# VHH binders against Prephenate dehydrogenase [NADP(+)] (TYR1): the designs that were tried, part 24

Target 1, 284 residues: Prephenate dehydrogenase [NADP(+)] (TYR1), of Saccharomyces cerevisiae (p20049r14to297)
Amino acid sequence: KVIGIIGLGDMGLLYANKFTDAGWGVICCDREEYYDELKEKYASAKFELVKNGHLVSRQSDYIIYSVEASNISKIVATYGPSSKVGTIVGGQTSCKLPEIEAFEKYLPKDCDIITVHSLHGPKVNTEGQPLVIINHRSQYPESFEFVNSVMACLKSKQVYLTYEEHDKITADTQAVTHAAFLSMGSAWAKIKIYPWTLGVNKWYGGLENVKVNISLRIYSNKWHVYAGLAITNPSAHQQILQYATSATELFSLMIDNKEQELTDRLLKAKQFVFGKHTGLLLLD
Key: E = the ipSAE of ESMFold2; O = the ipSAE of OpenDDE; V2 = 0.75 times the mean of E and O plus 0.25 times the DockQ between their complexes.

## First folded at step 25 (VHH; framework vhh_enristomig)

Design r1 (from q4 with T52Y; at its last look DockQ between E and O 0.50; V2 from the best seeds 0.00; counts 0 for: pae E 4.0 > 2)
Fold by OpenDDE, look of step 25:
Structure r1 (fold): chain B 284 residues (1-284), chain A 121 residues (1-121)
Amino acid sequence: as target 1 above (284 residues)
Amino acid sequence: EVQLLESGGGEVQPGGSLRLSCAASGFTFSSYEMSWYRQAPGKQREWVSTIYSGGDTNYASSVKGRFTISRDNAKNTLYLQMSSLRAEDTAVYYCAKDTGYGWDRYGEDYWGQGTLVTVKP
């Protein structure tokens, strides 16, 4: 069987190389205008490079669209109809709703949809890293088995979710978390009081150190990229709104000196987060 | 924050030599492939050379045998030694981190500001 990859960005290339190294036949393309340049750059690559996504689609048993979420609709609209009968199609987007919608809209109805998302950067070893596999639409059990066999070469920790679950989780981890820490950083900047300036007796470890370190890490990185991803995730909108609402409510309780109500609410949250759970915490 | 700062550009006569440098910061330099690109006036940006994390190198056919890419991981610096320069080598040269291709490959976050190389008599 042949694996097709449309899009040779960082993650596309990572997958192409990993699959090739594992012994799979791999056919790749990127933008057509870059074909000649890519032929030279990857002259020693073991994967096959073709001119466009039509050529990938015609030859592939499993196609992975490795393009940005903002472009997924257009790209699938262009190359999707060229998929072989019975082809499995997936993507690597971090926001799955647009991807799934594009697949549903533009792929032939005989195509199976099994999409994935590695939850790590392109320069991180895939071994032991989380890998989400979403079996959205499959007519045959063999399709899912095949995708699992392909993804096994990454040696990642496989997690099986729906696209809705995926987007909810990513919203929590990427959007709400960033919003929270950005809010903290902004607050510190506004009041000009920082945790590391509170004196030796207040800066000796604990949760506050973790918060500060994570906040600083966010600010030191491409936080705008994560913010952009959050904006494209419908679940993120709701969660961010809830975060803002909750924050406001908590402050209101503080201002109103409603100590017992505040305490009860915080303890409830504590129990929710740190209590005994058997399922996915972020989905509860 | 990822920062790439190109230097070493200037005017040179045909047949001359020039060495470009790119100072990198904000990421683990040794873990990434690094590339040089160039953009001539009125033309699209084109790939020039890549040095992979393992030390292997690759060159565009137009510069092969004339240009040499190298890196110093201890200094977080990428180099491009250019020799036998031609008029058609005139361009702004850009240093790039992890030049994976894609529909959004020319994002500003992975490129320096560039350094101008002018080859003229």
Scores: ipSAE 0.055, ipTM 0.567, lowest interface PAE 2.4, mean pLDDT 86
Fold by ESMFold2, look of step 25:
Structure r1 (fold): chain B 284 residues (1-284), chain A 121 residues (1-121)
Amino acid sequence: as target 1 above (284 residues)
Amino acid sequence: EVQLLESGGGEVQPGGSLRLSCAASGFTFSSYEMSWYRQAPGKQREWVSTIYSGGDTNYASSVKGRFTISRDNAKNTLYLQMSSLRAEDTAVYYCAKDTGYGWDRYGEDYWGQGTLVTVKP
């Protein structure tokens, strides 16, 4: 069996190398205009380079689209129809709804859809890291077993979810925290406060430095990460709305000088989040 | 915050030499393959050379034998020693910490601002 990878960004390259190191046959492509230089750059690699996603799709029994959610629909529309009968297809996007919709719309009906999401960066050891596997459409009994056998070489902690569960969990763990820090940055810009003029490299510790560093990192993210979390994930919208509502409610208590009610609300939230914590806090 | 700062560009005569440097910060430099790319006026950005975390190197055929990539992990610095320079080497040279491929990589934060190398005609 042959594994196809469409997209040789850092995550696609990680997968290609892990699979070939485990003995799988792997064929890869990226954008067609990069073909000649990719052949030179990866001349010693164990995976095979081909010119485009049509050539990957027509030769592969399992195809992984290693592109981000903002590009998935267009790329699948282009290459999905070239898939062989009975091919297993999946992606690596951080927001699964657009990916699943693209696969259902553009793939031949006889393809299986089993997709993944590695919850780590491409330069860390994959062993022990979470790997989400989503068995969305499995018409052939060997398909799920095959994907599991391929993914075993990563030695990750496999977690099985539906795409709806994945998108909800991702929204809960990432979208709300991003919205909070983006909101702080927007507030700083509106009232012209420049915490970065204090210099995060000038601040040697403390809670304020941590908050500024997180905000700077979130604002430094690529636009497609924010688009994937904020624009394309409907579950994130509900969580961001709840954040905005909660922030407004706390502010109302502050401006109305309702000290006891504010204290009680914060203590209840603390109990829920950290109810049995007895250790020292970070930086204490 | 990832930061890549290229330096060492300038004007040279044909056959001349230059050494480019790239100061890196905001990531674990030694864990990453590092690359040089270049973009001539009116052309797409092209790969020049890569040095892997283990020290192995690779070069585009247009520069092989003339350019040498190196790294100093203690100083978080990438280098490109260019020799036997030709007019076609005139370009802005960019330092990069990722593969430089994928549908979302052109103009990204993982590229430096570049340093101009001009080889006189």
Scores: ipSAE 0.208, ipTM 0.645, lowest interface PAE 4.0, mean pLDDT 81
ESMFold2 (binder alone), look of step 25: mean pLDDT 80; pTM 0.801

Design r2 (from q4 with Y106W; at its last look DockQ between E and O 0.30; V2 from the best seeds 0.00; counts 0 for: pae E 5.3 > 2, unsure alone 64.9 < 65)
Fold by OpenDDE, look of step 25:
Order: sequence, then C-alpha cells, then structure tokens
Structure r2 (fold): chain B 284 residues (1-284), chain A 121 residues (1-121)
Amino acid sequence: as target 1 above (284 residues)
Amino acid sequence: EVQLLESGGGEVQPGGSLRLSCAASGFTFSSYEMSWYRQAPGKQREWVSTITSGGDTNYASSVKGRFTISRDNAKNTLYLQMSSLRAEDTAVYYCAKDTGYGWDRWGEDYWGQGTLVTVKP
C-alpha cells in the first residue's frame, strides 16, 4: 500500500521520512510552484515526489493532508475529488473541525476518513509522544487497522478521540492556557509588580513558580502565532469566553467580600481538577 | 527566541569568492536542518542549499559545484562558501531554520535579516 502526503511542511516531512524508513511506499507533494526546487532539495530522499496533489491522490491508499487549517478547505476542494476509490483520507491539523468539514464536503463518499494529530513539534522524537487518532468515518474495520499499522511506526502514544473531543481538549490546553497566562503577564506588566521582585523567600516553589515559568515561556515564544491558531478553534471561543466570565465572577466575589462563596467555588474547581478521575478530564 | 544573523556579504567581482556565516541562537542548532535562500531584486525567493542535522547536503542546480554549505554545531553557525561567483548570484542571502515547504511556509519567522551579495565588475 502507498501512503500519500500532501504538504511537505515540517510535520509532513517528518511523517514522510518516518513512513519511508519503516518500509512504506510514500508519495508526496507540496505546492506545485515549488516542485522543481523540492526535487532538488530532496533528491536523496527515498519518498517519491510528484508535482501536485492530484498525482498523490490517484496513487495513494491513505492520504494525509499536511496543511494548515486555514487552507485545508481549499486544498481538499482541489485534490480531494482525485482520490481513488476506497481510499482513506486524513489530516494533521491542530483544529479538526475545519478539516473534517472539508473532508465531508469535498471527498468522494466512498472515501474513509481517519485523521491524526501529533501533539509535538517537528523536531521532537515521535517515540512516546502523544498521537491522536480520529476514526471519523470508516466503512471497513480494515481501514482503521491499516491506519493504526502505519502510525505504529512513530512509536507514539496513541490516543483515540473524536474530532469534537480533540478540539475541546486542544481548546483547553492551548487556548485557555495561553489566555490565562497572557492575562497574568499583562497584569504584572500593568501593575509593574512581578513575582520575581517580591523577594527570595516568597517563591521557593510550587504552583506559583510553575505559573511564572509557564507565563514567561509563552512570552518568550511567538505566542501570537499559537494564540491565532487556538482562536480558530470554535471550541476555543467557548472556553476563552468561559475563562473570561469566570475570571470576572471571581473578581466580583473578591470585591464584594464574599469569602465563603469564593472559597467554595475554588475548592470545587480544585476537586474537579485534582480529584480522582477516570477518563479524560477535559471533556466535561 | 530564535535568532538568525547573517554576515559576510559584500561586493565581489565575477569569478570571486565569498563566505557567508549565519549565527544561530535560541534553539538547539545541532538538531535542525538549516538552509540558505536568496532573493534577487524583483524576483522571488529562491532555495540555494540545505544541510541536514546529519550533515547531508543538497544544492540548487544553479549553484551546484560552486557553493558549499557547512555547519559548526559547536559554534551554532551555518556557512555558505561561494566560489566562481556570477552576476546572477547577486541577491540578499538568508539563513533559515526548518525550511520545509508548504502553503504557509513563506510566512514563517525563522529567517534572518539577510546579507547582501553583489557580483559586479
């Protein structure tokens, strides 16, 4: 069987190389205008490079769209109809709703949809890293087995979710987290009081140090890019709104000197987050 | 923060040689593929050469045999040795981290400011 990859960005290339190394036949493309340069750049690569996504689609048993979420609709609209009969199609987007919608809209109805998302950067070893597999639409059990077999070569920790679950989790971990720490950082900047200036004895460790470190880490990176990606997630909108609402409510409780109500609410949250749970914590 | 700083550009006569350097910081240099690109006035950015983390090298056909890409991981520095320079090599040369292709790749911020190479008599 042949694995097709449309998009040779960092993650596309990572997958192409990993699959090739594992012994799979791999056929890849990127933007058509880059074909000549890519052919030279990857002249020593073992995967096959073709000019466009039509050529990938016609030859592939499993196609992975490795493109950004903002472009997924257009690209699938262009190349999706060229998928051979019975092919499996997936993507690598971090926001799955647009991807799934594009697949549903533009792929032939005989195509199975099994999409994935590696939750790590392109230069991180895939071994032991989280890998989400979403069996959205498959008419044959063999399709899912095949995809699992292909993905096994990554030696990742496989996690099975729906696209809805996936987007909710990513919303919580990416969007809300960023919003929270950006809010904290902004507050510090506004009042010009920073945790590290309050004396050595106040910050020996614990959650406060973690908050500071994570906040600084976010600011040290291109946080606007990540924030932008997170905002494209519809679930992120809801979560961010809830965060903002909760923050406002907590603040109101403080101003109103409602100590007991505030305490109760915080303890409830603590129990929810740190209590004994079975399953996925961020789904409810 | 990822920083790439190109240097070594200048004016040179046809047939001459230049050595470009790119000082990298803010990431584990040795773990990443590095590339050189160039952009001539009025033209699109063009891929020149790539060196993998393993040391494999590739070149554009236009520069093959004349240019040599190398890296010093201990110094976090990427190099481009240019020889037999031609007028058509005149361009701003850019160092790039993770120079994969894709629909969104040219919008990535992992480029230096570039260094100008001018080949003229």
Scores: ipSAE 0.089, ipTM 0.616, lowest interface PAE 2.5, mean pLDDT 85
Fold by ESMFold2, look of step 25:
Structure r2 (fold): chain B 284 residues (1-284), chain A 121 residues (1-121)
Amino acid sequence: as target 1 above (284 residues)
Amino acid sequence: EVQLLESGGGEVQPGGSLRLSCAASGFTFSSYEMSWYRQAPGKQREWVSTITSGGDTNYASSVKGRFTISRDNAKNTLYLQMSSLRAEDTAVYYCAKDTGYGWDRWGEDYWGQGTLVTVKP
């Protein structure tokens, strides 16, 4: 069996190298106009470089489209029809709806659709990092097990979601805001005090009701689990570290009774966040 | 925040030499492969050279034997020593973290702002 990768950006290269290091046959392409340069650049690579996505698609039993969501529809329209009977196809996009729509629209109907999303940067050690696997269409009984066996070489923590679940949690997840509300909840639990203990429904329409509703949504069902998986992304780590640093700095100003410096810091932050707005940002 | 700052460009006579530098910050420089690319006026950006985190080097055939890529992990700096320069080497030279290819308009995650090299006709 042959694994095809269309797109040799950072994540496509990561996958190509991981799969070949694990002993899989891998055939890759990027934009056709770069073929001669890429063939020279990757002359010693273990994966095979071919001219275009037609050549990848006609030879591959599992095809990964490693392109951004904004381009997925056009690229799949071009190369998807060249897929073999029963080929498994997936992508690596961070927003799955456009990817799934493109696959449904342009792939032969006998293709399976099993797609992934690595929640880490391309140079992070993949071991232990979250990998979302979305089994959208499995017409052949071995397809899901095959994709799992291929992805095993990443040694990631596999998380199985529908594309709807993935897009919902990804859209709801704000690295900084989730970390902030989770941290507040942890602090409340440790001191056994919930600040809104007088009944959350008493704050309808006010600012406190907004804060309570966001807190409840972040802590409800599985959101804190999925937020934890998103936090393992190195980009999210940087945002969370800055949040923690800023919170500590503000706290230090408060306990040192530096009222003017605290005020100046908050006004500077307010101007940065809201300085370009001409009207009300929030509803009641 | 990732930053890549190229320097060392300028005007030079045919056959001359220049040394380009790229100062990197905001990421673990020693863990990443680094590349140089160039873009001549009216042409697409092209790959010039790559150095892996382990120090292995690759060169485009148009520059092999004339250009030398190197890195100093202690200084978080990437270098390109250019020798035997030709008019065809006139371009803006860009430093890139990892690959400079991809289907998408932006390519790699991070890209320098470039430094101009002009080899007089």
Scores: ipSAE 0.082, ipTM 0.558, lowest interface PAE 5.3, mean pLDDT 79
ESMFold2 (binder alone), look of step 25: mean pLDDT 79; pTM 0.797

Design r3 (from q4 with D104R R105D; at its last fold request DockQ between E and O 0.46; V2 from the best seeds 0.00; counts 0 for: pae O 2.04 > 2)
Fold by ESMFold2, look of step 25:
Structure r3 (fold): chain B 284 residues (1-284), chain A 121 residues (1-121)
Amino acid sequence: as target 1 above (284 residues)
Amino acid sequence: EVQLLESGGGEVQPGGSLRLSCAASGFTFSSYEMSWYRQAPGKQREWVSTITSGGDTNYASSVKGRFTISRDNAKNTLYLQMSSLRAEDTAVYYCAKDTGYGWRDYGEDYWGQGTLVTVKP
């Protein structure tokens, strides 16, 4: 069996190397314009590099689309029709609805759809990290077991969800918190005040360092990925709207001097968030 | 906001040398792979060289052994030392943040303005 990877960004490359190290045959591509560059960069790699996704798709029994979420539909439309009969196809995007829609629209109907999402950055060790596996369509009884066998080499903690469950959890845990920190940074930029000092050894320990480091991480690297979650996930829109509404409501209570109502709302939110938590918090 | 500013281009005789610089701002420079590309008149941009965040380097076969890419993370600066220059090296040279692999494309806003290198006949 041959595993195809369309897209050799950091995550696609990680998978290609892990799969070849485990003994799988892997055939890869990226954009045609990068073909000569990639041939030179990866001349010693164990995976096979080919010019385009048609060549990957015609030769692969399992295809992973490792492309930016904003481009998934276009790339699947281009290469999906070249898939072999009964090919298993999946992606790696952080919002699954557009990916699933693209697969359903453009893949041959005999293809299975089993997709994944590694819940870690591409530069970290995969062992012990969560790996979401989504068995959306399995027309052949062996497809799901095969994907599980391939993914085993990552040594991740496999978590099985539907795409709807995945997208809701992602919106609840990632999109709204990123939007909150982006909004804080935008407010600081508008007022031309950054409340925390930046730099090596400027601020030590505790909760303030955590806030600064999260802000720096969200603004400094790969911000399109974080904004892509907010833009492409309809559940994220609802959560971001609720965040904005809640922030406005709290502010209105403050400027209207409704001290009891503000206190009651904050205590209710505290009770919901912590429930019966009695242990130490992170960095306590 | 990401900004890349190339400098150090100019006219040289065949066999000559130049050092290009790219001043980077608006991102954590040390965390990114950085690349040089070039574009001759009427041609598509072509890859020249890449340096990883860890300092590993790769070169197009046309420049290997003649060009050296390097970075100074303390100064947020990418360099290209060019030697044994030939007429075919005449191009506008661009630095680029990261790669477009996986169909990631930041557009021209993630390229510098370029610096012209002219190798005289």
Scores: ipSAE 0.468, ipTM 0.664, lowest interface PAE 1.2, mean pLDDT 82
Fold by OpenDDE, look of step 25:
Structure r3 (fold): chain B 284 residues (1-284), chain A 121 residues (1-121)
Amino acid sequence: as target 1 above (284 residues)
Amino acid sequence: EVQLLESGGGEVQPGGSLRLSCAASGFTFSSYEMSWYRQAPGKQREWVSTITSGGDTNYASSVKGRFTISRDNAKNTLYLQMSSLRAEDTAVYYCAKDTGYGWRDYGEDYWGQGTLVTVKP
């Protein structure tokens, strides 16, 4: 079996190396204009580098598109039809809807669709990290078994979701979370009052410190890149809107001195988040 | 915050040598692949050399045999020893932490401000 990777960005390269190290045959490409440069850069690599996605597609049993969500449609439109008969196709996008739509639209109907998403950065060890596997369309149980076998080499924590579930979860964890903490940071900056400047014991320990630390962590990174990716998620729009609405409503309750109503609402939220749950909390 | 600071650039005669340095901070330097790129006036960015976290090195054909990439993990510093310099080596040289190419969904490219190398008779 041969694994094809279209796109040698950070995550594409990570997968290429991991699969190669595990003993899989791997064939890769990036943009055609970079072929000569990449050939030299990866001259010592064990994976095969080819000029374009057509060559990858014709030779691969499982193709992983490692491209930006914004470009996935165009790239799949170009190389998708070159997939050999019966091939499995997946991607690595953080927003699955456009990926799935592209696959459905441009891949041959005989192709199986099993896509993945590692929920960690490209320089993080894959061991123990969350890995989403989405069995969207498969004709044979063997297809899914094969993909699972391939992904096992990452030693990640495999999580099985639909693309809809995936996008909902990522919307909550990426978009809403970032929006919330960015809002907090912006508020602090605007009023020029920061939690760490308040009394010595005011924020010692607990959730308050966690909030501050996470907020600062977001600001210390290229948060705009993550925000951009999250905004492309249709589910993110809804979640962000809900966040904004909820924030406004809570604020209104405070201004109106509706203490009991505010307390009740917060306790309901607490129970929802910290109560006894089975399954995926964010899907409830 | 990730910071890369290139130094060591300057003017040199053809056939001369220069050693570039890149001081890295804000990340675990030893865990990352590092690369040198260069950009000549009016030209596109060109890959020069890469050194993996394991110490493997690769070079562009245009600089192979003349340039040597190395790293000191204890000092969080990347080096590029340049020898037998030519006029066509004139460029701004950049140190890079993440060197993803055209297609990626996740990742960041970190570049320094660069250091100018001018090869003149």
Scores: ipSAE 0.235, ipTM 0.688, lowest interface PAE 1.7, mean pLDDT 86
ESMFold2 (binder alone), look of step 25: mean pLDDT 80; pTM 0.806
ESMFold2, fold request of step 28: ipSAE 0.236, 0.280, 0.279; ipTM 0.529, 0.561, 0.581
ESMFold2 (binder alone), fold request of step 28: mean pLDDT 80, 79, 79; pTM 0.807, 0.803, 0.800
OpenDDE, fold request of step 28: ipSAE 0.133, 0.056, 0.040; ipTM 0.645, 0.598, 0.472

Design r4 (from q4 with M34I; at its last look DockQ between E and O 0.61; V2 from the best seeds 0.00; counts 0 for: pae E 2.8 > 2, unsure alone 64.8 < 65)
Fold by ESMFold2, look of step 25:
Parts: structure tokens; C-alpha cells; sequence
Structure r4 (fold): chain B 284 residues (1-284), chain A 121 residues (1-121)
């Protein structure tokens, strides 16, 4: 069995090396214009380089598109039709809907679709890191077991989700929270007042320090991470819109002095979100 | 933030030598393979040489035998010793910690402003 990797950016290279180190046969490509250079650069690598994704696709039993969501449709349209009968195909995008749509649109109908998302950077030790595996379409019962056996060499913590669950969790736990903290920073910039420039000693509490550190970490993220999570994930759009609506509603209750309605709204939200919580809070 | 700052470029006569340096910060330098790339006027960027974290080196055929890549992990610095320079070696030289491949976007994290090497006719 042969594993194909289309795309030798940092993550594709990580996968290629991990799979060959575990004994799998791996065939890789990148853009055709890089082929001669890649042959020289990776002359000592255990994986095989070929000129293009047609050659990868025609020879592979499992193909991983290591391409970001903004490019996935075009690349799958180009190389997907060259896939063998019954090939398993997946990607590595951080937002799965466009990837799944591209696979459904362009792959031969007899291909299985089982895709992944490593929740870590390409230069990090994979052991113990979360790895999402999405069994979207398995027409052959052995396909899922095969993908699991291939991914075992990463020694990651495997998490099984649908693409809808993945995109919703990403929106809920990363895109929306990032958007909320980015919105606070934008508000501070607009009014040219940052809380830490107003006065000393009001901010040395443990909770306020945590809020500052979260904001700093989110603002240090690359814009492509934010764009990928927020722009290409429809679930993130709805959650961010709901955040903006909820913030406006709470503010309206405050300026209208509707104290009881505000209190009732907050208590209802507290019960729904944290009603099962018992014990001490963070920093208690 | 990852920072890579190239230096040591200049003008030399054919057959001359230069030593380029790349100061690195914002990542664990010793854990990464690092590469030199170059871009000649009117040409596409091309790979020059790579050194692994373990010290193994590899070179493009156009520079093999004339260039030597090395690293000093204590100083977070990458070097390229260039000898027997030819007119075709004229280019802006960049260091990079990423593969430099793929359909993905490449940005400022890939390399800095580079350092110009000019070999006179």
C-alpha cells in the first residue's frame, strides 16, 4: 500500500517523514515548477518524489492533500480525477466544509473520504497532540481501520468527529473566542485607551492578569489563522454574529437601566453554561 | 515572533569569497533545519543549501564544492561560506526555516530582507 502526499509545505513534510520512518511507502509531490529543486533538496529522503499530483494520485491507495482551505478546491479539481478506484482521500485543512465539498465534487465516486486535522504546528512533537479523524465516506469497510493504522505512527491522541462537529467545535472554542478578544482590542484602539495605560495597581489582580495574557496571545496569532477559522467556516460566522448580537443586547439593557432584565438574562446564561459546575473557580 | 536577519553581502571580483551570516530569533534554532535561498535579478528564487539540526548538509549542484553551509547553535547563527564566486552567483541571499514549498501562502516568517551579493563581470 502506498500513501500519497500532495503538498510538501511544513505539515506535508512532517507527515511524509513520519510515515516513511514508520515503514510506509510514501510518494509525494508539490508544484511542478519545484520538481528539479525538490529532487536535489530531498535526495536523501526516504519518500519518493514525483513530478505532479497526477502521478501521486494514480499510484496511491491513500492520498492526503496537504493544502490550505483557500486552495483545496482548485488542487482537488486538478488531481482528484486521477485517483485510483477505491482510493482513500483526505486533507489537512483547519476548516473542513470546503474540503469535503471539493472532495465530493471532484473525486471519483468510488473513492472513500477520510480526512484529518492535526491540532498542532508542523515543528512540534506529534506525540500526545490531538489529531481529529473524520470518517466522512467509507464505502469499503477496511478503509477506516487502514487510516487509523497509518495515523498511529504519529502517536497523537485520536479524536473522532464529523466534519460538522469539527467545524462547530473550532468555531466555538477557537474562532469565536478569538473574535471576541480581537473585538475588545479593536475597541481599545478606536478609543485610544488601553486599560493598562490608565492607572497602576488596578490590574495586579490574578484574574485581570489572565485576561491580559489571553488577549496578548490571541493578538500574536497570525492573521491567516484567524481568517481561516472565521472566514471559511460558516458555523463561525453564525457564532460571531450571535456574539455581536448578545453584546449589543446586554449593553442596551445596561444603558436603559433594566437591572432586573439584565440580572435575569445573566442568571439564565450562567445556569445554562455553568450550571453543572461545582467547586472552586480558576485562581480560587 | 520568528526573525531571520541576513548579513555579509557585498561586491566581489570573480573568484572571490564572502561569508554570509543569518541571525535567528523567536524559535529554538538548534531544533530546526535551516536553508539558504537566493534570487537573481529577473529570476525565480532557488534553493542553495540546507543544514539539518544534526549537522548534515546538502547543496544545489550549481554551488556544490564552492559553498559551505554551517551553523553555530550557541549563537543562533547560520553561515554560508562562498568561495570561487562567479557572475551567476549574483543574487539576494535569504535564510529560511520553512520548506519554502506548497500552495500555501509564504510571508515574512519565511525570510527577512536578504543580503545582496554582487560578483563583478
Amino acid sequence: as target 1 above (284 residues)
Amino acid sequence: EVQLLESGGGEVQPGGSLRLSCAASGFTFSSYEISWYRQAPGKQREWVSTITSGGDTNYASSVKGRFTISRDNAKNTLYLQMSSLRAEDTAVYYCAKDTGYGWDRYGEDYWGQGTLVTVKP
Scores: ipSAE 0.278, ipTM 0.697, lowest interface PAE 2.8, mean pLDDT 82
Fold by OpenDDE, look of step 25:
Structure r4 (fold): chain B 284 residues (1-284), chain A 121 residues (1-121)
Amino acid sequence: as target 1 above (284 residues)
Amino acid sequence: EVQLLESGGGEVQPGGSLRLSCAASGFTFSSYEISWYRQAPGKQREWVSTITSGGDTNYASSVKGRFTISRDNAKNTLYLQMSSLRAEDTAVYYCAKDTGYGWDRYGEDYWGQGTLVTVKP
């Protein structure tokens, strides 16, 4: 079996190396204009580098598109039809809807669709990290078994979701979370009052410190890139709107001195988040 | 915050040598692949050399045999020893932590401000 990787960014390269190290045959490409440069850069690599995605597609049993969500449609439109008969196709996008739509639209109907998403950065050890596997369309049980066997080499924590479930979860964890903490940071900046400037014991320990630290961490990174990616997620739109609505409603309750109603609402939220749950909490 | 600061650039005669340095901060330097790029006036940015976290090195054909990439993990510093310099080596040299994601080669790259190398008779 041969694994094909289209896109040799950081995540594509990570997968290429991991699969190669595990003993899989791996064939890769990136943008055609970079072929000569990449050939030199990866001259010592054990995976095969070819000029374009057509060459990858014709030779691969499982193809992983490692491209940005914004480019996935165009790239799949170009190389997708070159997939050999019965091939499995997946991606690594953080937003699955455009990926799945592209696969459905441009891949041959005989292709199986099993896509993945590692929920960690490209320089993080894959061991113990969350890995989402989405069995969207497969004709044979063997297809899914094969993909699982390939992904096992990452030693990640495998999580099985639909693309819809995936996008909902990522919307909550990436979009809403970022929006919330960015809002907090912006508020502090606007009023020029910061938690760490308040009394010595005011924020000692607890959730307040966690919030501050996470907010600062977001600001210290390329948060605009993550925000941009999250905004492309249709589920993120809904979640962000809900966040904004909830925030407004909570403030309204405060202004109106509706203490009991505010308390009840917060306790319901607490119970929802910290109560006894089975399964995926964010899907409830 | 990830920071890369290139230094060591200057003017040199053909056949001369220079040693560039890149001081890195804001991340675990030893865990990352680091690369040198260069951009000549009016030309696209060009890959020069890469050193992996494991110490493997690769070079562009145009600089192979003349340039040597190395790293000091204790000092969080990347080096590029340049020898037998030519006029065509004139460029701003950049240190890069990341080399892109997916189909975007440069969109999420971390680059320094660069250091200018000028090879003149």
Scores: ipSAE 0.138, ipTM 0.645, lowest interface PAE 1.9, mean pLDDT 86
ESMFold2 (binder alone), look of step 25: mean pLDDT 79; pTM 0.786

